# VH-VL binders against q9vxy4: the designs that were tried, part 9

Target 1, 180 residues: q9vxy4
Amino acid sequence: MTNLRKELEKCKHPNSRKTKALGKKARRQNNKHKVRLGHAIKSNITGEKLSWFLGQIDEGRTEPLRPQELEDLIELYFTRFDEELEQINLKQSIGKHRANQHAARKDVITMTLEKERNEFRTGGLELMNLCDPLKLKMLRDWDGSALSVQHLKLDLVSYNMLQRLKEQSKKKETSEQMET
Key: E = the ipSAE of ESMFold2; O = the ipSAE of OpenDDE; V2 = 0.75 times the mean of E and O plus 0.25 times the DockQ between their complexes.

## First folded at step 7 (VH-VL; framework fv_ersodetug)

Design t1 (at its last look DockQ between E and O 0.48; V2 from the best seeds 0.49)
Fold by OpenDDE, look of step 7:
Structure t1 (fold): chain C 180 residues (1-180), chain A 118 residues (1-118), chain B 112 residues (1-112)
Amino acid sequence: as target 1 above (180 residues)
Amino acid sequence: EVQLVETGGGVVQPGRSLRLSCAASGFTFSSYGMHWVRQAPGKGLEWYAVISYDGSNKYYADSVKGRFTISRDNSKNTLYLQMNSLRAEDTAVYYCAKDYESWGMDVWGQGTTVTVSS
Amino acid sequence: DVVMTQSPLSLSVTLGQPASISCRSSQSLVYSDGNTYLNWFQQRPGQSPRRLLYKVSNRDSGVPDRFSGSGSGTDFTLKISRVEADDVGVYYCMQGTHWPYTFGQGTKLEIK
C-alpha cells in the first residue's frame, strides 16, 4: 500500500492514464484490504463465541448436548455481559457529570446482544449444532485459533430449530417406550 | 480545600449496630459519588461500599453486603454508613473517600475507629 | 474479584537511593476506553491514605516528581527515584477498573 501511494504522489497529472490506473489499483487494494480485515474481524468474533461455548462444556464430555441443554447454554451466552453491564451502569451513575463516559462500551454490548438474540429468534445464531456428536467433537478438537475457525462447519442454530429437535427427541422416546 | 471528617466510631459488642458519618466540605458534595474504605489493625485497605452522587445507586463488597448500608444527605453534605450485626472482623479504621471520575478515589478522611469486642 | 499482588511486602532503602514496588493484577486493568485505572496510594505512619498516582502514571497535585508509575495490562511499578525520610510508610496499589475495587497488600517502605 505504501508503494502505490508514493507512486500516486509522483504522478504530475491527476487525469493521466497512468494516474487513473494507479488510482484504480489503489482502490482495489484498499477494498481487498477492507474485505480481508472484515473477514478477520468476523473470524475473531466467531472464534470468541466458539471459545465461550467450548469453555462451558466439560472437557470430558463426549455425549452431544440435548436440545434443551443447548438452548440453556445459548440463553446463558446472552447473559455473558450482565456483570459488565451492571458495572458500567454503576460507574455511569456514580458521578453527576459522567453519564457519557461509558456509553460506547454499553452501546456495543447492547447492540451485540440484540443482534445475537435476533439471529437466534430468526435465521439462527452462527454456531455449531452441539446436539450433533460430530460437531461437538469438532469443537473440542479445535485449537481455539481464529484462523482455524474457517475449518469448522458452522450451523445456524435458531430457537425454532431447537424446538424441532426437542419434538423429535420426544417422539423417539415415545416410540422406544412402545417397542419395549 | 476538599475535606472529609469521619465520626461515629467507638467500641461496640458483637451483634450491635453503629452509624458512622462523614462530613464533606470544599467541593460540591452532591455531584460526586462517595466511598467507604476500611483498614483493620495492622492490615491493608479494603474497599467495601460506594454510593452515587444522588444516592440512587449503591454497591457493596460481599463482605458487608446485607449488613451495612451506605446513604447520604446532600442537604447536609454528609455521608453515612449504617453498620448492623457487627462482627469482630469489622474492627477497623473506617475512611470515607471522595470518588474520582468513577475510577477510584482522590481524597480521604482521617478515619474513625470502630472496635467490635465482647 | 481482581486480586492485586504487591512485591515486595517490605522494603528497606538507604536514603537517597531508588526504590521500586511491583503490583500485579489477576486480570487486565485495561478498560474498554483504552485507559488503565490503576492507582497508587501512600499511607504515612498514623495518617490516612493519600493518592500519589492515577491511571498508572499520572501524579496528583503536590506529588513530587521523584514518584513515577509505569506498566500495562496486569503488571505495574511504582518507582521512587530518590527516597527521602518523608517517604516512609505503606504503599498500596488499587485497581478501579473492575467492581469491587481492590487493593494490593501494601508495601512497607523503611529507611535503613
Scores: ipSAE 0.584, ipTM 0.843, lowest interface PAE 0.7, mean pLDDT 92
Fold by ESMFold2, look of step 7:
Structure t1 (fold): chain C 180 residues (1-180), chain A 118 residues (1-118), chain B 112 residues (1-112)
Amino acid sequence: as target 1 above (180 residues)
Amino acid sequence: EVQLVETGGGVVQPGRSLRLSCAASGFTFSSYGMHWVRQAPGKGLEWYAVISYDGSNKYYADSVKGRFTISRDNSKNTLYLQMNSLRAEDTAVYYCAKDYESWGMDVWGQGTTVTVSS
Amino acid sequence: DVVMTQSPLSLSVTLGQPASISCRSSQSLVYSDGNTYLNWFQQRPGQSPRRLLYKVSNRDSGVPDRFSGSGSGTDFTLKISRVEADDVGVYYCMQGTHWPYTFGQGTKLEIK
């Protein structure tokens, strides 16, 4: 593993102080690496996200998720920072002189969650559609590395897409009932 | 000049209660969070409670949750610890400490001894 | 909770010789502002704790310059360049980066 990959594995957010400092350093040293650094940061973030979702699925499960199950996982994903936010808020509240300041980490979390919620309610989050058995198998076969995540074909998973999939499941159930 | 003085320690039986006080002077008490730390006889230090400068937020170590209550009266420059349902394992010297900008505890009191025995 | 591990748990040192105490944390102590909130305390026999160092290496007022701190991330060291009789006591590291605040087990320094 290279020094850059090691540093990027420590960064979980594009707006963190470490990520901003790393990006500024790379720009001042040599602009020709700017595109490659940005791509590596994105791949690491995507890999961490997909690993989170994979970790929520029972190891023995072979069937794809129902649309409601995927929706529930996405809502759970939005709560992943709750403990950290509580600890940051506590720390900010202790002394008077720090009560009115924002922690850089708290700001990054807030912006990330706002962006992700908006994406989910509009064009969709960049995920694997785990309601598709092929996509679930692809995710389980993935080696977990940020390098190989670029070869996964991601989907845009939106709230509206999941509601449509629920409707398609209901139509299939109704059609099967009419056959009997 | 900055001073913290704990009082209210003593010998009590298990199941009883005590209230500790910490009198503060030499600084603007209402601008700083406050902590309680204890030290069992012959043992190390254990942090167990903090209260924000205005009293609006409190946090407790798991070992004392539900039995101990931290509070403050900024008009009297006094920090309190209400200790209920005391157990033998609560026997310790209890220190109050001033928070230093949410980093650590820069000023400590001299401690007050609580002994829980039958 | 962040576990703070000190080594050694006791040491005996000849007057005028150096002493070194290690403290390791189970998580990085670098806070989101880039600072490392690692503190060192001294407790002389029969006394309350006294802060020696804050933010790894900053000495509090009245602390002799023979006390120094170093380290980063998860690995920290307190050094006493020349041990004096008044240095007898127990030394604690403490982290203030994560809630709850946690102390090391303590290192007892004795004169042999």
Scores: ipSAE 0.396, ipTM 0.764, lowest interface PAE 1.6, mean pLDDT 84
ESMFold2 (binder alone), look of step 7: mean pLDDT 91; pTM 0.921

